# Designs tried in a protein design chat: VH-VL binders against q9umr5. Part 193

Target 1, 268 residues: q9umr5
Amino acid sequence: SYKPVIVVHGLFDSSYSFRHLLEYINETHPGTVVTVLDLFDGRESLRPLWEQVQGFREAVVPIMAKAPQGVHLICYSQGGLVCRALLSVMDDHNVDSFISLSSPQMGQYGDTDYLKWLFPTSMRSNLYRICYSPWGQEFSICNYWHDPHHDDLYLNASSFLALINGERDHPNATVWRKNFLRVGHLVLIGGPDDGVITPWQSSFFGFYDANETVLEMEEQLVYLRDSFGLKTLLARGAIVRCPMAGISHTAWHSNRTLYETCIEPWLS

## First folded at step 8 (VH-VL)

Design gg25 (framework fv_mavrilimumab)
Fold by ESMFold2-Fast, scan of step 8:
Structure gg25 (fold): chain C 268 residues (1-268), chain A 123 residues (1-123), chain B 111 residues (1-111)
Amino acid sequence: as target 1 above (268 residues)
Amino acid sequence: QVQLVQSGAEVKKPGASVKVSCKVSGYTLTDYSIHWVRQAPGKGLEWMGGFDPEDGEPVYAQRFQGRVTMTEDTSTDTAYMELSSLRSEDTAVYYCATVSYDWKTGRYSFDYWGQGTMVTVSS
Amino acid sequence: QSVLTQPPSVSGAPGQRVTISCTGSSSNIGAGYDVSWYQQLPGTAPKLLIYGNSNRPSGVPDRFSGSKSGTSASLAITGLQAEDEADYYCQSYDSSLSGWVFGGGTKLTVL
């Protein structure tokens, strides 16, 4: 009897994009109930991440309530940040495995096609002017924009990522940490050939310093301070790192070898 | 002004093959995939297969696996559906349809349809 | 059998509201795949009426609306008119079949 799986998609994505993932799960774990949350698709994926967290929260509650033995989350790209917040704001979640599939956990600092659609003349070096405004923070992609050359602005203006990572103080930080720590396994997946997530190590809680040198998770202040529980989870043996080369950003949910290596082992 | 024009009606003997064409016009720089749907007289719609709009590879409904082949000639903007080992149960109108992604909604739809091609299988 | 279940017929008088149901399962609508609706007038090709659960293509009157909940979807037609008499089909994707699936169709009869 397998635990239900809940899938949270990414930016400009749809349920159809996960058809291969559902096929793999059905082949290896027949009878698993898999639900792709068909919310905030297309342009709605640009809505503020806190709004998305509220909507996804309402959708996951009845699924979790029906599964007293627990559920698994598979959260792709931007969806991994939604799932980070869900695990923190829900004081009653029963998530066993949280599988983060190429998600910018420490933020994004790279020119992507998504940004070009929204801000066609902007470069990554000047996007901080837009994203760290009150207006910019009404867009999901700006909620996790992390300019390493303007870290002071990121810390003050980020309405989502800086708060959920404990980089800026919040009254709910202690309860968010307690809630997040209930997760059974944090499975981090990503790779150097993604082409979108910049730096790709953001999927593993690594990020640029002011010189654009990548510092890994264990060198991050949020880890060292154990701001939301990463150090505790690692000590507990609950963090799994599964990097894989040769996979582009849109292929993480449709690569069989990736599924068998990084996802399948965590679907009890 | 998107238009899908299909080849004319066909009458075939059991065991024969039929190849239906679908010519697309009026599309600009927007990508699309062609899918095929059939409808037996007085019956409902049945999806047969098409090119996956994300993968670009042909995908076929399991009941037609081994009997259907779908191809595209991009130089003439024409798609083809060939069905072999015809049976009387294959008598139907065969439709082609464009499948496109609407980035605003994040949705796929079968947005334009051909006029249909009647294929009659009889002895 | 059709993978998605629709009532074979529904009827109403001009000006009334009718609703057509589309019942799926955990492998299609329940798995989170969206629902499209098609209108087919006699002797014509199907026409896209609703896509992505509730979105209308250009030219479709707002009398037509779609919704989805759990494993089911519905098409609502308000202010029923004689020209609405047609067959209506729902459609979704099914993960267990790895393909697109249609409902069996509903014949709408206007008085």
Scores: ipSAE 0.784, ipTM 0.894, lowest interface PAE 1.3, mean pLDDT 92
Fold by OpenDDE, second read of step 9:
Structure gg25 (fold): chain C 268 residues (1-268), chain A 123 residues (1-123), chain B 111 residues (1-111)
Amino acid sequence: as target 1 above (268 residues)
Amino acid sequence: QVQLVQSGAEVKKPGASVKVSCKVSGYTLTDYSIHWVRQAPGKGLEWMGGFDPEDGEPVYAQRFQGRVTMTEDTSTDTAYMELSSLRSEDTAVYYCATVSYDWKTGRYSFDYWGQGTMVTVSS
Amino acid sequence: QSVLTQPPSVSGAPGQRVTISCTGSSSNIGAGYDVSWYQQLPGTAPKLLIYGNSNRPSGVPDRFSGSKSGTSASLAITGLQAEDEADYYCQSYDSSLSGWVFGGGTKLTVL
């Protein structure tokens, strides 16, 4: 039998959004129990990510308990960050494959239509004024806003991304790293034609430097310091990078070729 | 408020085709995805198909694949459902309905319904 | 025959509480798809009663409530009134069928 699959959605998604993914799984892995977690939907997906992590934790615990052989996580967009945090705070998770589907794992610094409707009066270059305030950190998007030109503000004000990355010291950093390292495989999926995740390399733990030059995962301090276990996972051969071109952000979960190439191999 | 007005009752012979219309008022047709649901006399509701609210493509229930065609005329805000190779078991009231997405709750729903069109198939 | 299973009938006296169950499977309700409920008065088109498991559209009294757990959903009607006599249908999406599905319907009789 196949291990259960848990799907965590992104910003403003619904379970309906993953209909094709579920169809693919049912077709290729019949009998698989797939659960799209119906939490923090719609505007509720704007709630603080730590709150979401707690909610999703409560939902996955019973699923994991019923699957002693392990489960797979498919986490889309913002959901990928939620899942990473989830795996960091859970000392008893049994996740085999953590599939990060076009997630801003190293944060977001993009001025897309995706963000403009939420912050219509704010430019990308000025969003730090809002996001790194206590009020701004009450919104999920700000929890992973990563302004490369205001690193000090990010490190000091980010109440989510900076912490799960281990970029800011905190008492649980060692334990979180230990917990995250329990994952069997980390599957990173994304691509240059995403149009939302900015830079798209963020899905692979790449990100801008102070000059907005994109650096790869291996050049990031979080990797070099192994602050949350990326270096260790890579050394284990536990990181899979699956880039794909020609896929827009809203199509990652609905592309058959992508599924067969990047997702299906890790559901067995 | 959104209103759906359907075409009148139809009587058809087996093997014939029927085309039911559904005119949207209050809002434009492009604001909603139209779906079709039928109900045989004394029976339950059966989804036939409709336009996917996310990608706008028509999707049909497997049972009706090859026999049903759903189209839209945006110039007249009218949706159409054509069912071919009619059988006696196709005798039913056919409803059109709008499917909308509530961004606040992240939920889809069949929120507005037409008055129904009775289609009778008899020899 | 219906993908979602409902009791064919339920009854209650005015003022009472009644519940209508809707049992699905791992490919619909159990997969995380929402459940909606529709009320169909005799000789009329269905009307949306509950959407997204527990949300009431404008104009629907708070006597009506919906819930979902596991592979099942439930519609509860408190303070039953004569005008509540109707057929009730649950609805969800099914990934194995790639389409929306309805329950078989439940006839509610107010005694």
Scores: ipSAE 0.666, ipTM 0.866, lowest interface PAE 1.1, mean pLDDT 94

Design gg26 (framework fv_mavrilimumab)
Fold by ESMFold2-Fast, scan of step 8:
Structure gg26 (fold): chain C 268 residues (1-268), chain A 123 residues (1-123), chain B 111 residues (1-111)
Amino acid sequence: as target 1 above (268 residues)
Amino acid sequence: QVQLVQSGAEVKKPGASVKVSCKVSGYTLTELSIHWVRQAPGKGLEWMGGFDPEDGEPVYAQRFQGRVTMTEDTSTDTAYMELSSLRSEDTAVYYCATVSYDWKTGRYWFDYWGQGTMVTVSS
Amino acid sequence: QSVLTQPPSVSGAPGQRVTISCTGSSSNIGAGYDVSWYQQLPGTAPKLLIYGNSNRPSGVPDRFSGSKSGTSASLAITGLQAEDEADYYCQSYDSSLSGWVFGGGTKLTVL
């Protein structure tokens, strides 16, 4: 029998957005129990990420307890960051495959319609003034805003991403690294035509330097220092990179070819 | 103020086809996602299909695949549902309804309903 | 046969509280899909009463509330009134059927 699959949605999403993904799973792995966590839907997805982590943690505990052979996580967009934190804070998770669908793992630095709705006069160049304030950190989007021109502000003000990436010290860092390293496979998915995640290589732990030149995962201090286990996972053969062109941000969970190529092989 | 007005009652014999219309007013058809739901006399509601509010593509319930066709005429703001190879069990009231999407909450729901069209299949 | 299971009938006296259950499975409510509720007065089209598990559209009194837990959802009606006498339907999405599904309906009688 197949391991249960837990789906964690992204910004402004609801369970309905994943109907095609569930259809694909049912076709290729019939009998798989798939649960889309119906928490922090729509506008509630703007709540601070640590609050979302707590709520999703409470929801996943009974599912994991019923599946001693393990579970798979499919985490979309912002949801991939929630899953990163879940794997770090849970001393007893039994996740086999963590499948990250176009998630800004190193942060976001780009203009989007969501940011324009929340901050109408903002540009990516000046959003650091809002996001790196105490008020701004009450919004999930600002928890992973990573301005490469104000990296010192990001390191000091980020209440979420800088901590889970080990870019700023935290008392629990050693335990979080140990917990994260229990994951069987880290499957990273993303692509150049996403149109929302900026830079798109953030989904693969790449990010801008101060000149807005993208440096890939292996050139990041987070990787080189092995702050939460990326270097260890890569050496173990546990990191899978699956880039695909031609897919827009809202289509990662509804493209059959993407599913068959990048997701299906990791659902045992 | 969205209003959906459906065509009048139909009586058909087994094997025939029926085409029910749904005229939209108070809004433009292109801005709405129309779905079809039927209800046999004294029975519950059954979803048949409609235009996906996210994709804009028609989606049909599996049991009606090959028998149902849903179309829209934007010039007259009218949606249509055609059901072929009619059987006695197709006797029902057929409703059109709008499916709305609120991007601020990420929710979908069936918010406005037509008055219903009775289709009777008898020999 | 309906995909979502509701009791065929429920009854209450004016001013009382009644609840209507909607039981699904792992492919619909259990998969995380939202539940909506519809009220159908005799001889009329259904009317949206609750969407997104617990949200009320404009004009629906707060006597009506919805909740969801596990594979089931519930509609609660407090301060029951004669005008509440109607059929009530729950609705969700089902991934195994790739479509929307309704409960069998519950006839509410106000005694």
Scores: ipSAE 0.392, ipTM 0.763, lowest interface PAE 4.2, mean pLDDT 90

Design gg27 (framework fv_mavrilimumab)
Fold by ESMFold2-Fast, scan of step 8:
Structure gg27 (fold): chain C 268 residues (1-268), chain A 123 residues (1-123), chain B 111 residues (1-111)
Amino acid sequence: as target 1 above (268 residues)
Amino acid sequence: QVQLVQSGAEVKKPGASVKVSCKVSGYTLTELSIHWVRQAPGKGLEWMGGFDPEDGEPVYAQRFQGRVTMTEDTSTDTAYMELSSLRSEDTAVYYCATVSYDWKTGRYYFDYWGQGTMVTVSS
Amino acid sequence: QSVLTQPPSVSGAPGQRVTISCTGSSSNIGAGYDVSWYQQLPGTAPKLLIYGNSNRPSGVPDRFSGSKSGTSASLAITGLQAEDEADYYCQSYDSSLSGWVFGGGTKLTVL
């Protein structure tokens, strides 16, 4: 029998958006119980990420309790950051595969239609003025805004991403690292044609330096310091990287080839 | 306001085909997803298919696959549902409905409905 | 049979509260898909009453409310009125059928 799968959606998503993903899982792993968490949908996806983590945590506890052999997480876009925090704050999670589907794991720095809709007069170069304020940190998208030209402000003001990545100290960092390291597999998916996640390598823990040159995961301080366990997971053989070209941001959960190549192998 | 106006009642023989139309007014068809739902006399609602609001392609319920075809004419803002190989069990009122998305709640729902078209299949 | 199970009938007196249940499974409501409710007066097309589990469209009285828990959903009607006498249908999406599904319908009789 297959482990149940829990799906955590992204910004402005609905459960309906994952219908193709659930159909693919049913075809290849018949009998799998798949639950898309129907929380923080629509504009509620803009609520602070720590608030979303609390709500999703309450929803996953009974699912994990019913599955002593473990569960899999598929976490799309912003949802991948929620899942990062869930794995760290839960002392008792039993997650086998954490499948991160085009999520800005090192943050976002790019002009997109979503950002223009929310802050229409702002450019990526000046959004740090809004996002790194207390008011801006009440919006989920600002919780992972990572301006490479104002890294000092990001480290000081980010109420979520800088903490969960271990880029700023937190009293719970040691226990968060221990909890995260219980994951069986960290499957990272993303690609150059996403069009929303900027830089797209953020989905693989790469990010811009001060000159906007992308440095990959192994060159990041968070990796080198092993702040939450990436270096340990990689040494254990637990990190899978699955980049794919030709897929736009809203198509990661509806592309059959992507599913067969990057997701299907990890749904034991 | 969005209004859906359907074609008139039809009486067909077993084995024939019927094509029901649904004219959209108050908005453009290209911005809407039209779905079809039928209801046999004294029975409940049954979804037949429609244009997927995200993919933009027609999708059909499995029991109608191979017998139903749904098309749209954007120049006349009219959607069509054609059902072939009619049987007495196909006697029903056929409704068209719009599927809309509320971005504030992240929800899809069937908000506007046509008046219905009675299709009677008799021998 | 219907994929979503509703009681075939419910009844109440004017001013009372009634609740209509909608029971699904792991492939629909249990999979995380939301629930909409429709009211159908005799001889008319269905009308949207509730969408996204608990949201009311403009023009629907707050006497109508919806909720969802686990694999089931409920429609509650308070302060029953004669004009509430109608058939009520729940609706969700089903991943195993790859399509939208309706409950079998509940006839509400106002005594």
Scores: ipSAE 0.812, ipTM 0.904, lowest interface PAE 1.0, mean pLDDT 93
Fold by OpenDDE, second read of step 9:
Structure gg27 (fold): chain C 268 residues (1-268), chain A 123 residues (1-123), chain B 111 residues (1-111)
Amino acid sequence: as target 1 above (268 residues)
Amino acid sequence: QVQLVQSGAEVKKPGASVKVSCKVSGYTLTELSIHWVRQAPGKGLEWMGGFDPEDGEPVYAQRFQGRVTMTEDTSTDTAYMELSSLRSEDTAVYYCATVSYDWKTGRYYFDYWGQGTMVTVSS
Amino acid sequence: QSVLTQPPSVSGAPGQRVTISCTGSSSNIGAGYDVSWYQQLPGTAPKLLIYGNSNRPSGVPDRFSGSKSGTSASLAITGLQAEDEADYYCQSYDSSLSGWVFGGGTKLTVL
């Protein structure tokens, strides 16, 4: 029998958005119990990510309990960060595959149509003034805003990303790392034609330096310091990188080829 | 407010085709996602298909695939549903309806309905 | 026969509370798809009553409420009125069928 699949959505998504994904799973892995968590939908997806983490935790705990053999997580966009945090705070999770589907794992720094809608009067270069304020951190987008030109503000004001990355010291860093390392496989999916995740390499834990040059995962301090276990996972052969071109952000969960190549192999 | 006005009742013989129209007002057809639902006399509602609210592509219920065609004329803000190879079991009231998305709640729903078109299939 | 299962009929006296159940499966309600409810008065088109499991459109009295749990949903009507006599349908999306699905409908009789 196939392990249950839990799907965590992104910003402003609905369960309907994942209809094709569920269809693919049903077709290729019949009998799989797939649950799209119906929490923090619509504008509620703008709530602080830690609040979301707690909510999703409450939802996944009973699912995990009923699946002692383990479960798979498919987490899309913002959901990928939620899931990573979830796996960090849960000391008893049984996640086999954590599939990060076009998630800004190393943060976001880009002027996208999505950002313009949320912050119509703000430019990318000035968003740090809002996002790194106390009230700004009440919005999920700001929880993973990563301004490469204001690293000091990021490190000190980011109440979410900096913490789960272990970039800012906190008393739970060691435990969170231990918890996250319980994952069987970390499957990273993304691509250059995403159009939303900026830089798109963020989905692979790549990100800008101070000159906006994109550095790879292995060049990141979080990797070098193994602050939350990336280096350890890679050493275990537990990290799978699946880049794909020609896929827009809103199509990652609805592309058959992507599913067969990057998702399906890890649902067994 | 959206209004949907459907064409009049139809009487068809088995094997024939029927084409029902649904004229939209209040909003343009390009702003809406039109779906079709039928109801046999004394029976429940059955979704036939419609245009996907996310990608705008037509999607048909498996039961009707190959026999139903849904089209739109944006110049007249009119949606059409054509059902071929009619049989007696196709006798029903056919409704057009809009599927809308609420960004605040992240929900899809069928919010506006036409008045229905009775299609009778008899020899 | 219907993908979503409803009781064929329910009844209640004016002022009472009635509930209509809608039972799905792991491929629809259980998969996390929303449930909507429609009211159909005799000889009329269906009217949206509840969407997104528990949301009321404008104009729908607060005596109508919806809930979802597991693979099932429920419509509750409090303070039952004569005008509530109608057929009620639940609706969701089914991933195995790749389409929207309705319940079989429930005839509500006000005694």
Scores: ipSAE 0.552, ipTM 0.830, lowest interface PAE 1.5, mean pLDDT 94

Design gg28 (framework fv_mavrilimumab)
Fold by ESMFold2-Fast, scan of step 8:
Structure gg28 (fold): chain C 268 residues (1-268), chain A 123 residues (1-123), chain B 111 residues (1-111)
Amino acid sequence: as target 1 above (268 residues)
Amino acid sequence: QVQLVQSGAEVKKPGASVKVSCKVSGYTLTELSIHWVRQAPGKGLEWMGGFDPEDGEPVYAQRFQGRVTMTEDTSTDTAYMELSSLRSEDTAVYYCATVSYDWKTGRYLFDYWGQGTMVTVSS
Amino acid sequence: QSVLTQPPSVSGAPGQRVTISCTGSSSNIGAGYDVSWYQQLPGTAPKLLIYGNSNRPSGVPDRFSGSKSGTSASLAITGLQAEDEADYYCQSYDSSLSGWVFGGGTKLTVL
């Protein structure tokens, strides 16, 4: 029988947005128990990511406990960062495949309608003034704002992403790395036509340098230092990279070809 | 002050078709997703179909596929539901309702309902 | 048969509390789809009472509250009043049917 699947949504999403994904899974893996976690929906998706991690943790514990053979995570957009933290803080997770759907794993540096709604007079070049304040860090989108022109501010002020990526030291870093390394497969999905995640290579642990030139995962200090286990996972053959062109940000969970190519093979 | 006003009651013979209208006022039809729900006398609510608020395409409940057609006329702000090959079991009140996304809560809701149209299938 | 199961009737006295259950499965409520609740007075269209498990639209008194756990949902009505006498329906989305589904309805009688 198939392992249960847990879905973690993104910014301003609803469980209804994943109906196509659940239909695809039911067609190819009938009998799979799929649960979309309906926590932190709408405006609540703006709550600090550590608060969201605590709430999602409480929701996944009973699901994992009922599935001794393991579970799969499918985590969309901002939800991919929540899942990164869950895999690190849970000493007892039994996740086989962690499928990250277009999530800004190294952070975000781009203008979006969500940012313009929340901070209407800001552009990406000056958002660091708000996001790297104590007030700004009370908003989820600021928890993964990564301005490549103000790396020192990002490293010192980020209350979430810099810590979970091991870019700033934390007392629990060794335990978090050990917990994360228990994952069976890290499946990274994203593409150049997303239109929201900037740079799109952030979904594959690539990111801008100070000149806004994208450096891929293997050139990142996080990878080279193996801060939370990327180099170890790659050496084990546990990292899967599945880029696909032609898919916009809101279509990753509703494209059949994407599902068949990048998701279906990892839902044992 | 969105209002949905439906066409009047109809009596049809078995095998005929019926087309119920739902006129939207206080807002434009192009910005709303209209769904149809029926209720047989003394029975519960049954969803028939509607335009998917995210995809913009009509979706029909399995048991009505092949017999129901839902259309919209944006020039008159009117939605239609046509049910063919009528049987006595199709005797019911037919409601139209709007489906909207509340971005504040991240939830979908059937927020405005028409007054209902009684369709009686009798020979 | 309804996909979501409700008791056919519940009753209570004025001022009391009643709870109406809505039992689903892994393809609907259990899959994480939201539950909405509707009140239907005799001869009228249904009125939205609760959406997204626990949210109230404007104009709905806080005596009405919703909750969800596992594959089930519940509507609680406190401080019962005579005007609460009506039929109540739960609703969710079902992935195996690719559509919206309603419960069979519960008639509330205020004694």
Scores: ipSAE 0.718, ipTM 0.878, lowest interface PAE 1.7, mean pLDDT 92

